VH-VL binders against C2 domain-containing protein 2 (C2cd2). Designs and how they scored, part 30

Target 1, 194 residues: C2 domain-containing protein 2 (C2cd2), of Mus musculus (Mouse) (e9q3c1r45to238)
Amino acid sequence: EPDELRRRESDTLLSWILTRDSWGNQWQAAWVTALNYEAEKRGGPLRLSFQKDPRPQSLQLTVEKVSSVVKSTQEKVVICHVVGETLQFLVSAGPASATGSECQLYDVHLSPFHLKVEFHMEEKREDIQIRWSFTHVPETAIKIQPQAPGEKQALGVNMLSEALEDLFKHLVNAASPSVFLSTKPTQVKEAQSL
Below, E stands for the ipSAE of ESMFold2; O stands for the ipSAE of OpenDDE; V2 stands for 0.75 times the mean of E and O plus 0.25 times the DockQ between their complexes.

## First folded at step 16 (VH-VL; framework fv_patecibart)

Design O3 (from L2 with light chain Y50D; at its last look DockQ between E and O 0.35; V2 from the best seeds 0.00; counts 0 for: pae O 3.9 > 2)
Fold by ESMFold2, look of step 16:
Structure O3 (fold): chain C 194 residues (1-194), chain A 125 residues (1-125), chain B 107 residues (1-107)
Amino acid sequence: as target 1 above (194 residues)
Amino acid sequence: QVTLKESGPTLVKPTQTLTLTCTFSGFSLSTSGVGVAWIRQPPGKALEWLAHIYWDDDKRYYPALKNRLTITKDTSKNQVVLTMTNMDPVDTATYYCAHIYYDDSGEYTGAFDIWGQGTLVTVSS
Amino acid sequence: EIVLTQSPDFQSVTPKEKVTITCRASQSIGSSIHWYQQKPDQYPKLLIKDASQSFSGVPSRFSGSGSGTDFTLTINSLEAEDAATYYCHQSSSWPLTFGQGTKVEIK
């Protein structure tokens, strides 16, 4: 069936693009920035600060579904649903009135995680605008480990888990963050923020 | 079931600004690929595309009217709003909003598959 | 801007006869053309998308063909309910444009 074959070939190309170091680094940084923005904007009972895990991390991404929208002969958007095995990051958390010394650092793992990723392409551009959103938050398992296990007295894991689920649900229903992927892998572009 | 409905004033004086709202159900403008268009039809005349807006806020206007038109969306209310400034009697027409079709199996989109019933706007003193 | 020219402007046809409406584009648009039916005092309804693909619920007597610059809508056995004005519409390039319309009446 030519339609299925054409789709599978594009899935392979999209997977290759999504696993490049330049995109992976930019995407994870943008993810953390989006989390911090929403946490600051919403407030709530917990003081949360997110940061990228400084340890090297490779994404294990699988493209599940691909569709496309042709807006004109010069403009196309490719939409894919992506599943990753594990996404990890760090959270500094404590009560809303906490100071830096009262907050604890946690390792957070999302497994599996689901994304909707849009590749916005124009004939005359050398950049691809990538927009994304987190999907299926209730299906994602959140695993939380204090970095100092013997000092897990300030905050219960259940409370942090509930706060994170609420935050992720809000990101699904809010703005779609975006990043530009350069045709030159060594260059970083940050041209659009939503 | 997908439905769209136009609302706004039916009588406007020359030079005034027209504001039309398209309220829809059965789809969301947060869904990738979705768009809404505005088309008008003067009595007894052909259809004329005015503007459209996609889920990603991409907006296009008929060039001769670009300086008079503004299209916006409110995804939380399932609404698209068209404003048209400096109305003139020649702008008397039935105004439609329509859903823009997309096809997850392939390459082609752009058909207006579901239309609202339309609203007649008369521009007269 | 791409101009779409329909032919004929008007057609009076006896029931059960074949109706042919053409749409010519001023530039090649591939298959990015769509056909609409508008009955008197009604809103337009999509019949054919992408030159030849029937929209859901459209009677099999309607068909579309063509590519490039020349396109045809065919009603192979006209019914009384098919009296309407028919429009072609291109989605290949901005601005989007419609043909001037073809009115079909029952003789």
Scores: ipSAE 0.378, ipTM 0.709, lowest interface PAE 3.0, mean pLDDT 81
Fold by OpenDDE, look of step 16:
Structure O3 (fold): chain C 194 residues (1-194), chain A 125 residues (1-125), chain B 107 residues (1-107)
Amino acid sequence: as target 1 above (194 residues)
Amino acid sequence: QVTLKESGPTLVKPTQTLTLTCTFSGFSLSTSGVGVAWIRQPPGKALEWLAHIYWDDDKRYYPALKNRLTITKDTSKNQVVLTMTNMDPVDTATYYCAHIYYDDSGEYTGAFDIWGQGTLVTVSS
Amino acid sequence: EIVLTQSPDFQSVTPKEKVTITCRASQSIGSSIHWYQQKPDQYPKLLIKDASQSFSGVPSRFSGSGSGTDFTLTINSLEAEDAATYYCHQSSSWPLTFGQGTKVEIK
């Protein structure tokens, strides 16, 4: 019972961290940065450019399978599994040789999505590094669609979509986004919600 | 069974760069908590920790040698590589790679439970 | 860095006698001390972890004790095969450090 209670408390704390505005504000940026990095690194005939989706995204994340690893007496990593409903990206795709005008914009959705999330904590640091990686599960569906409604998906567009899907799968699995969160509450309201 | 084995040149000239490879089995650097360290021992002298790499690619170096040391991992090959630049005769030592021990509960000990046999590296003109 | 000082540097002991090796840390390290045995031309072997926990396969004659800054490795009854150099190691803080070693010889 005591262990279960502690686990529940830990889950609650981690969930709270993942609901902070500071996390939400950095979430998309971190993904975009990581995905673009992987895209550039991979190269290939298809150029992908990830962009921030201007649409508000509700990050409702569920925390589960919390564990901890100690690196030293001063360093601790908390690892958990995080589940979300939908992960969305905006992706510009086109031939590597193409000019910006030849690129097509796509909405890419992953649903549901699973993440391995690591909280890196160090004594004397005033921030926590949060790193995460995508975990593929069989139930994860990938949906890719052109952002512009009404353009007849020519046969070429379908082929591009398939290629994009494969590439995207690779990139999202390879990406390791990270953010830094302050351990100091900036607002009294946030501290009270703990 | 966890095993580690050091490989690389046994003779290095002064100012040259030493590259050692630790090939291991019985564990994976993709596993959370796993770490591999390099420790050296000059002939007849004490052990000296050099560097450490974790599963998450976090790296630690002995400060006095930090500028000369680089530790990297290839998880797919089960290898950790240590490079040390500007070698000097004073760097002559047996170089070990070691596995960091975590107990069954996953608690950190910091102890090195399994070591390689070590490789003697002599720095001489 | 944390300095570990072992005492003595050398000890010649008659078989069946008790051997005591001390390791003193320059600052408190809790229980984050480990002991290794190294025989000539061999790699170090872990004996004791976390000050007092025997590693798997270690004979019962080996024991560790201490906390904070003062630690002790004890061999209750020295065997001929115990001739070796013993090292303490701290994992409390970076950089990791070792003692200078204690050489135990059979008298």
Scores: ipSAE 0.048, ipTM 0.664, lowest interface PAE 3.9, mean pLDDT 87
ESMFold2 (binder alone), look of step 16: mean pLDDT 91; pTM 0.935

Design O4 (from L2 with light chain Y50D S93R; at its last look DockQ between E and O 0.32; V2 from the best seeds 0.00; counts 0 for: pae E 3.5 > 2)
Fold by OpenDDE, look of step 16:
Structure O4 (fold): chain C 194 residues (1-194), chain A 125 residues (1-125), chain B 107 residues (1-107)
Amino acid sequence: as target 1 above (194 residues)
Amino acid sequence: QVTLKESGPTLVKPTQTLTLTCTFSGFSLSTSGVGVAWIRQPPGKALEWLAHIYWDDDKRYYPALKNRLTITKDTSKNQVVLTMTNMDPVDTATYYCAHIYYDDSGEYTGAFDIWGQGTLVTVSS
Amino acid sequence: EIVLTQSPDFQSVTPKEKVTITCRASQSIGSSIHWYQQKPDQYPKLLIKDASQSFSGVPSRFSGSGSGTDFTLTINSLEAEDAATYYCHQSSRWPLTFGQGTKVEIK
């Protein structure tokens, strides 16, 4: 029971960290950066460019399966599984040889999504590095839709969508986004929630 | 049973790059907490830690040699590779790879429980 | 970096006598000290971990003690097979460092 209580407390703390504005504000940017990096690295006939979605995203994450590993006397990694409802990206896709005008913008949704999240903690550091990776599960649905309303899904568009889906799956699985979070509360509301 | 074995050239010319491979068995670098280190020992001298790589590809280097050292892993092959650039006769040593020990409870010790046999690398013109 | 200084550098000992090797750290390292035995033309073998815990298979005549900055490896009754160089190692801070070694010979 004591161990379970400690686990619950740990889960609560991690959940709290993932609800911070500092995390939310960096979350999308980190994904975009990582995905673009992987896209560029992979190359190929289809060029993908990920962009931030200007729409506010509700980032509701559930933390589970918390574990920890000690790397050294001064370093600890906390690992957990995180589940979210919807992961959204804007993706510009087109031939690698195409100009910007030949690219189509797509909304890509992953629902639900599962992540492996790592918290890297080091003694005397005032920040925590958070790294995560996407874990594919059978229940994860991928939806790809052109952002522009009214475009008839021609056969060509469908083919592109399929190709995009496969490529996207690869990129998401390969991506390793990361952020740095300050351990110091910067806002009164955050301090009060500790 | 955990085993490690060093392989690579035993003779390197000055200014050349040394590439050593540690092939191991009995554990996986995909396992959380697992780490492999390189340690060298000049003839008749003390041990010197060089580099460390973790399962999550996190790396540590001896600061004085950081700009010359690169450690990488291939989890699928159970291999860790150390490269050291601009070799000098002073770098002549037996090079070891070693496994970092975690006790039965999974607690970090920082000790190296299992070592390779080592490979003598001589830097000479 | 943490400097580990062993004492003595060399010791010639009669069998069955007690051997004491000291390792002093330049700063406090808690109990993050480990001891290795290295025989000629062999790789180092772990003897003691975390200052005082014997590693698996290590004879009972070997023991470790100490905390903070001063550590001791003791061989209660030296055997002929114990002729070797002994190293202390700290894992408290990066970079990892070793002592200069203590060579133990049999008289």
Scores: ipSAE 0.310, ipTM 0.744, lowest interface PAE 2.3, mean pLDDT 89
Fold by ESMFold2, look of step 16:
Structure O4 (fold): chain C 194 residues (1-194), chain A 125 residues (1-125), chain B 107 residues (1-107)
Amino acid sequence: as target 1 above (194 residues)
Amino acid sequence: QVTLKESGPTLVKPTQTLTLTCTFSGFSLSTSGVGVAWIRQPPGKALEWLAHIYWDDDKRYYPALKNRLTITKDTSKNQVVLTMTNMDPVDTATYYCAHIYYDDSGEYTGAFDIWGQGTLVTVSS
Amino acid sequence: EIVLTQSPDFQSVTPKEKVTITCRASQSIGSSIHWYQQKPDQYPKLLIKDASQSFSGVPSRFSGSGSGTDFTLTINSLEAEDAATYYCHQSSRWPLTFGQGTKVEIK
C-alpha cells in the first residue's frame, strides 16, 4: 500500500511537470537545439537546420510506462516512457553546398512521438534533474510539407524523409540533455539544459 | 541469462596497480536502472563493497579506498573495469563483480542478484 | 557508516530444525536489507531482498522479516545443503556495508 501510493503520487507530479506550458516551450527549444547539434555533427548529403515552430501547439503527452530505481533512502530515479500525439517543427533543407537563403523550408510532423524521460531526485537537493532521449518507434509517421511549392520539392521530400529517419535513430543514442526544476512550493526553477 | 566474469592478474607485487575487468552478458549498461558493483573478500573474512557504477555513470567508492580506486564502463564491450593502485599484502582477496538487481516490472532495490565466480588476487613479493 | 551486527557468529544445528539468524543495524534502514548465502569455496548467492522478498528460485524454507534496525533470516527446516555462511547487506546509505557473517553447520 504505501509503495503504490508513493508511486501514484510521483506519477501525478510527473504528469503535472510534463503538461506545464513553460516546460513544453522550453523542451521544444531544447529539442531543436539537440537536432541541430546532431545534424552538424553527422553531416551528410543534405544541409539541415531546425527551428522551433513559432505557431502555438498543444502537446498531448501521456505517461505510458513508469519504473523507479531506489539508489538509497535519499536518491531515486523515476524512468518513464512518454508518448505524444504530434510534434511539429520546421526544417530548412537543401544540398550540402547550399546557403541558408538557398535552402527551402519544410513543416515536419512526427506522430506519434516517443521519449524516455528520467527524473533524478535527491532528498538533499531542492531541484530535480531531468534527462531525456528520443525513442525511435516504427509506428512514428513523418509528415513533410514544403512551405513553398517551388521546383523539385517532391524529390527533396523523399531525400529529406530518409535523412530525418537516420538522424532520429542517432539522436536516440546521443547523451541526454539535463535540466533542473526547483521543488520549492513557491519557487519552481524552470527547466534548462546543462 | 545474466552472467558476469572477472579477469585480470592473480599475482601482483606490492605497490603495483591492479586492473580487473568484469565482462558480462544478458544485460546492457545502457538500460536505465542497471548497475555493476565490485566486492572483495579477504581469505576467511567478510565481504567488502568497493565501488559501483550505474547506467547513468553515477559512481561511488568506499571512502577509505577512494584515492586508490577508479571504476569505468565500456557499454559497447559489456565491460566494467576496476583499477586499484598501490597494492599491499592486506589487499589479498577474492574480487567479485556483481549485477545490481533489475526487475522488468520496475523494481530496482540495490541487491546484488548475480555474481561472477570471483578471482583470487594475491599480493606478495 | 552503518554497522550491521549479525547473531550468532556460528550455529551448529540438527537437520530439519529451525535456524534463526539476526542482523541489527546501527541506524534505521527501513527495509533496505538483503541476505546472501555463501557455501564453502563458492560465490555468494542472493536469498532475500528488501527484508522479506524471496529471490527467484529460492526454496520456500527461507524467509526474511524485520524493519527499521532489527532483521531476521529464518530457515524453517534445515537441509544438509543449507550449510553455509550467511551475510546481511544494507543498501540504505553509502557506503554499502555487510554484516560479519553467520556460519551454519549441520550437527
Scores: ipSAE 0.318, ipTM 0.690, lowest interface PAE 3.5, mean pLDDT 81
ESMFold2 (binder alone), look of step 16: mean pLDDT 91; pTM 0.935

Design O5 (from C2 with heavy chain R100Y, light chain Y50D; at its last look DockQ between E and O 0.52; V2 from the best seeds 0.00; counts 0 for: pae E 3.1 > 2)
Fold by OpenDDE, look of step 16:
Structure O5 (fold): chain C 194 residues (1-194), chain A 125 residues (1-125), chain B 107 residues (1-107)
Amino acid sequence: as target 1 above (194 residues)
Amino acid sequence: QVTLKESGPTLVKPTQTLTLTCTFSGFSLSTSGVGVAWIRQPPGKALEWLAHIYWDDDKRYYPALKNRLTITKDTSKNQVVLTMTNMDPVDTATYYCAHYYYDDSGEYTGAFDIWGQGTLVTVSS
Amino acid sequence: EIVLTQSPDFQSVTPKEKVTITCRASQSIGSSIHWYQQKPDQYPKLLIKDASQSFSGVPSRFSGSGSGTDFTLTINSLEAEDAATYYCHQSSSWPLTFGQGTKVEIK
């Protein structure tokens, strides 16, 4: 029971970190960067470009299955499973040979989504690296929709959507986003909410 | 059951590059906490740690040999590769790869719980 | 790097006698010391993890103790099959290091 209480406290702390507005902003940027990197690396006949969704996203994350790995007396990695309701991306898709005008913008939603999140901590470092990866689960639904409401999904659009879905799934699984959190005492007002 | 096996050339000429492959089974380098290391032992001498690679692709090298060592992993093949450049007769040793045990408790560091049989590499002209 | 110094380097022991091997670390390593047994022409085998935790399959006659800088491997009653070189190893800090080894022979 005491161990369970400690785990609960740890979960609460991690959850709190992952729900900060500052995290949300970095979260989106990190995903976009990682996805674009993977997209470029993969190449292919379809060019995908990810961008930040300007719409505010409510990032509600649940932390589960917290564990830790000690690499040395000065280095520790905390690992947890994170579950979220909806992960949303904007993606521009078009032929690799196409100019920007030939690309279509899509809304992509993953619901629910599961992540493996790692906190890399070192005593001599003034920051914490947070890295995460997408874990595919059968219950994850992928929804891809053109951002422009008016275009009737022609048969060709449906095929593109399917291709896009597969490609997206691959990219999301391959992506390894990361952020760095400063542990320096900063005048960050958010620290006061603890 | 965890098993590791070293493979590569057993004879290397001076100044050449040694490439050793560790093929393992019974675990995955995609599993958090897992690590694989290379350790060598010159004939009649003590053990010497060379390099370590973790599941998260974190790599560690013996500082004195850092510039000569490269460790990589192929998770899909369950392989870890060690390259060592500019080999010298003093590098003659039995080279081992080993599984690095990790404790989920977060209280302790790891140890080498399972080793390969080792491969003797002789550096000679 | 952390230097591990074992003592003695060599000892010849009569069967059934108690064997004590010490390992001193150049700095405190808590309990992050491990003991290995290596027989001739074999790979090292883990005996004791984290100073005092016996590894699976290790006979009860083997035990480890110590903390900080001073550690001990004990064989309560030496068996003929225990003839080997024993190494201490630290995983407290990088780089990982080993002791110079203690060779135990049977008289």
Scores: ipSAE 0.630, ipTM 0.837, lowest interface PAE 0.9, mean pLDDT 89
Fold by ESMFold2, look of step 16:
Order: structure tokens, then C-alpha cells, then sequence
Structure O5 (fold): chain C 194 residues (1-194), chain A 125 residues (1-125), chain B 107 residues (1-107)
């Protein structure tokens, strides 16, 4: 069927875009910026500060359910739901009244994690805007581990888990992080040259 | 069950700023593809689209009025707010908010499928 | 800006007769035309979406047709409750625009 073929071609292109190194380099930085903005905006009993993790991350992403919406005949938004194995953050956390010396570093893992990813496209542009947000699901586990080896540094592990859970829920409805990626295909230039 | 309701002042003086609130239920502005529009109708005249706001906070304004209009949303309160500056007696009209949804299914198009009751705003000295 | 021109501006029609209202777009809009009914002192109600698709709860006597620049709303057998003003609306390009309206009265 032509409709099934078009869907499979879209899934393949979307998977390719989401696994590119340029996306990987941009997405964590934008993600951390958005998390820090929301954490400062909301406040709360804990001061949270997210950091870009210099360690390599394997983002094995599965693209599920693809749909699209339109804004005009020239403007389309493709929406996909993405499931990943593990998303890792470095988080500095402490009481809201504390100075930096009372804040502790934590490794925070989300496993599995679910995203809604929107590809905003215009026919007359040669780039796309990719915006994303968390999808809240009960099966996502949050694992929190202090960076300090062998020592429990935080009395509020339950409070930290609740603060993170609340923060991720707010990113569903907030201005989500985005990046712009070029869509100029090198293959088109090679075909024209040959 | 989708509903929308307009609220705000019914009488304003020339040069004043009008602020109208659309309060809705039965849908969320966080749903991709969803938008809310403002449309007005002067007494005895045709419908005139004014502004639209999408789920992703993208905003569109009627070009001749764009310097007078501001549309915003509050998704937690299910509200969309229209502000129109420098009101003039010719702006006397019934103001409506309406639901907009457009996707690739063919079931939802760019039509305004559900409207509020409207609120008459009179501009006079 | 796409201009929608409706014809006629006004009709007085005997019950059970057929009513035809046309809407002409100043440029091609595919099938991105929608029809609304506005009864006196009421808010508009969607009748036909995307040129020919009947909205839920709309009586079968209402139908729409056309593509490109020329569109038609038809009421096959006019009922007294159909006395209203009818508007076409295009969603093809910004700014969104409406036709000037066609008032239908019962004779």
C-alpha cells in the first residue's frame, strides 16, 4: 500500500535524524538548559542544577507511533513517540536556602524514558526545528546515586525523586527544548554532478 | 465535550485597551495540532478573524491589526487571552473564541468546529 | 490575502425549495473551504468542512461541493429552521478569511 510505504520511509528518515552525531551534540545541551530554566522558574525546597554529562551516552532510541499535524499548506509538524533505554543527568542538589558548598552531585538515570518529538517543517526552509518533551509514564524508573563513593550524602533522597518527577512533568507543557538541523542532502548534489 | 466561553468588559472607552479571556474545557492546548482563535463580528457585518495561538505558542495575527493585538495562553488554567490596544468605536463587535484543530487524518481540518457564545464589546465615549 | 466572494448576498426562498450558495476564492485553495450557519443572535455553527465533509449532527439536506476556486453549499429542501446567514471560510493560507455572508430567509 502507498500509505504504509510512506509511513515506513518516514520512520526510517526520523530514526536516521535522531541517531546523527550532530543531534546528539546539540540535544543534551539544549535539554540541560531547559531543565535548569524550569528548575529556577519553579523553585521549591531543593535547589537543582543540571550539568552536561561529559561521559559518552548510548542513546538507543526506538521510534514508535508517527503522526502529523499541519498549520498551513506550507507548514507541517511530524510527531513521533520515542522510547530510549537510559537517559543520564548530572545534578547538583541541596536545600533551597543552601550555598554551593552544601550542594551535592548526583547521577540521575531515567530508564526507560519516553519522549514526544516534534519535527517542525516548512516547504521553503532548508532546516527543520526539532522540539521535544517528556511523556510521563509510570514504568519510568528514576535511579539516584551520589557521586561521593560509599557515603550517603543526602537525607532527602525521596524529596529529590519527587522534585525530579515534578520537574519532568512540567516539561511536557513548557516551551520544550529545540534545535535546528540542516536538511540539505549531500546525495542530491552528487547526483546532479554525475 | 468541548466548550469555550468569552469573558471581559462589555463597554470600553476609545483609546483604552481591551482584554478578553477565553476559558475552555474538554481539550488541552498541550495537544499537538490544537489552537484557539479569536474572531469578531461588528453588528450586522461579516465575521473577521483576528488572531490564533497554537499549542506550541506559535501566534498569528491579522496583518492590519498586528500592532494592536497580543494573544497569550495559560495551559494550566485552560485560558487564552486577547489584548487589543487603542480601541475605537469601529471596533464595536461581538468577540468569539473558537477551537481549531488540523491533522493528517482528514477528520480534523482547519475549520473552527466549536465556538464560544461570544461577548459584545461596545466602544463609546 | 485570499478574498472569498459569496453569491448571492441574500435569498428569500419558499420552504422545501433548493438553496444554492456559491463561494469563489481569489486563488486556488484546494478543498480548504468550510461553511458555517449563523442564526439570528447566535454564534456560528460549523456545517461543512473541507469542501464536502458534513460536520457531526448536521442534517443530510446540507451538502458541499467544489475544489480549487469555486465552491457550493446546497440545502436540498429548505426548512424553516434553516433561515440564517451562511459564511464560507478558507484555511489554506494566512490570514484566514471569511466570505461576506449570504442571508437566507423563508418566504
Amino acid sequence: as target 1 above (194 residues)
Amino acid sequence: QVTLKESGPTLVKPTQTLTLTCTFSGFSLSTSGVGVAWIRQPPGKALEWLAHIYWDDDKRYYPALKNRLTITKDTSKNQVVLTMTNMDPVDTATYYCAHYYYDDSGEYTGAFDIWGQGTLVTVSS
Amino acid sequence: EIVLTQSPDFQSVTPKEKVTITCRASQSIGSSIHWYQQKPDQYPKLLIKDASQSFSGVPSRFSGSGSGTDFTLTINSLEAEDAATYYCHQSSSWPLTFGQGTKVEIK
Scores: ipSAE 0.365, ipTM 0.712, lowest interface PAE 3.1, mean pLDDT 81
ESMFold2 (binder alone), look of step 16: mean pLDDT 91; pTM 0.937

Design O6 (from L4 with heavy chain G110H, light chain Y50D; at its last look DockQ between E and O 0.61; V2 from the best seeds 0.00; counts 0 for: pae E 3.1 > 2)
Fold by OpenDDE, look of step 16:
Structure O6 (fold): chain C 194 residues (1-194), chain A 125 residues (1-125), chain B 107 residues (1-107)
Amino acid sequence: as target 1 above (194 residues)
Amino acid sequence: QVTLKESGPTLVKPTQTLTLTCTFSGFSLSTSGVGVAWIRQPPGKALEWLAHIYWDDDKRYYPALKNRLTITKDTSKNQVVLTMTNMDPVDTATYYCAHEYYDDSGEYTHAFDIWGQGTLVTVSS
Amino acid sequence: EIVLTQSPDFQSVTPKEKVTITCRASQSIGSSIHWYQQKPDQYPKLLIKDASQSFSGVPSRFSGSGSGTDFTLTINSLEAEDAATYYCHQSSSWPLTFGQGTKVEIK
């Protein structure tokens, strides 16, 4: 019972961290950066460019399966599984040789999505590095659609979508986004929630 | 079953760079919590920890040798590589790579449960 | 760095006798001490982790105790196959360090 209580407390704390505005504000940027990095690294005939979705994303994340790794008396990594409803990206896709005008913009959705999240903590540091990676599960659905409504997807567009899906699957699995969060509350509301 | 094997030159000239490769099986450096270390032992002497690398690419070095040591990993090949520059006869030793003990509890003790057989590296002109 | 000093450096023991090896740390390390057995021309084998926890497959005659700065490896009844050099290892802080070793020989 005591161990369970501690685990619950830990889960609550981690969940709280993942609900912070500072996390939410950096979440998408971190994904975009990581995905673009992987896209560039991979190269290939299809060029992908990830962009921030201007639409507000509701990040409702559930924390599960918390574990910890102690690297030293002053360093600890907390690892957990995180589940979310929908992960959204905007992706510009086109031939690598194409100019910007030949690229098509797509909405990409992953639902639900599972992550492995690592909290890197050091006693002397005032920030926490949060790193995460996508975990593929069979129930995750990928939806790719052109952002411009109404254009009949020509056969060529469908092929591109399929290629994009495969590439995206690869990239999202390879990506390792990270953010740094301050451990100090900056807002009164955040302080009160501790 | 976890196994590790050291490979590389067994003879190095002074001032040259030593490159050793640890090839392992039975675990992955993509797994959270996994760590691999290099430890050496001069003939008839005690063990000396050299470097450590974690799954998250965090690296630790023996301070006195930090400027000479580089540890890297290739997760896809299940390899960890140690480079040591400016080798000297005093660096003659059996070099081991070792797996850090890891259990499902995620608690790291930094105990080394599985070792390679070691490779004797002699530094001589 | 934390210095580990083992005692004795060498001992010759009659079979069936009790062997005691001590390891003293230059500072408190809690229970972050591990013991290894190394036979000639072999790699070190983990015996005890975290001061007192026997590793899998280790005979019951081996035990570890201690906390803080003073630790002990005990072989309750020495067997001929136990002839080896024993090392303590601390993992409390970086850099990781080992004791100088204790060589145990059979009389």
Scores: ipSAE 0.386, ipTM 0.777, lowest interface PAE 1.4, mean pLDDT 89
Fold by ESMFold2, look of step 16:
Structure O6 (fold): chain C 194 residues (1-194), chain A 125 residues (1-125), chain B 107 residues (1-107)
Amino acid sequence: as target 1 above (194 residues)
Amino acid sequence: QVTLKESGPTLVKPTQTLTLTCTFSGFSLSTSGVGVAWIRQPPGKALEWLAHIYWDDDKRYYPALKNRLTITKDTSKNQVVLTMTNMDPVDTATYYCAHEYYDDSGEYTHAFDIWGQGTLVTVSS
Amino acid sequence: EIVLTQSPDFQSVTPKEKVTITCRASQSIGSSIHWYQQKPDQYPKLLIKDASQSFSGVPSRFSGSGSGTDFTLTINSLEAEDAATYYCHQSSSWPLTFGQGTKVEIK
């Protein structure tokens, strides 16, 4: 109905990119890397270490809003606000300088989750950069559960869980993961002209 | 409401390094599509673009001055900083920072819609 | 580097008359040109973006036209408060550049 439909190329681009094997092989590692960078930068007595989840996970994303920024006649950024139903992270937590055997492993679930996804395109490049970050939405529920049996039954876990949740929120809101995916220059140029 | 204000020394000696800070309100450099530029105007002369920084930390510099300019941002402080080395009397100018325009259609554009008041920097011994 | 050449450099105009300022680009820039007004001792103010789109709050007597290499800013009926220097600015290619300016004064 609005002129935004003439620019729905972003839905097609998002769907195409997110189904590529190169994206599937890179997105979780990129997120883990960005989160661990923020954790190391922050420091403090409680340290988090994010791990790549070997369990299969597909992002089921719905586009809410699309806009674009033209930096020059050869440079364009498409910005998508998307929502997904469930996202899972594996997180190791323990005292700073703790060894791996002293750390506890947690499953962290976000539902629903909202992302800002940016597609950075340049006419002369054979790749695009995809950069994304969390947007803060009140509806997002964060659930943190220990993986090891019996961890949930300790009386002190409620206080540790609150501190862990606050730290997790800080790190995910600070992180901005990205990947570079190969594309053909002709297709990118044609998309920019639309 | 979007506002920007330049601050820094108004008098510098030749060869010194100039550091100017643009402090802004009403927008965030973490917002996709937002950029801040530095533009100068020597007395009685035309406007001259110097440097640009975007929300994604993409940085652009006027080529002839590239080796003398550094632009950085501190999103938590709502600041953009321009550093210009080896100042010379020819660099005497009013220095402005400016915001890149957002239109009411939700599309982004490259016009400089909001400017700071400017600060005159005089380079003299 | 794209050079923008404005014409004229200066004009003195009777109130209520039409003012025409041109800006020529050294190569095609599509519609990626913007116009600013700068009064003495003031910062520049955006008038027209993307060749012909009037910025919010700009009086209707200001209009822009052109594409490619030749662009025009028009003030259809000059008012006293319009005495200023006008600049064109291109955003098609880096580095960003401005025209040399056109000073308009009231006779």
Scores: ipSAE 0.409, ipTM 0.738, lowest interface PAE 3.1, mean pLDDT 82
ESMFold2 (binder alone), look of step 16: mean pLDDT 91; pTM 0.935

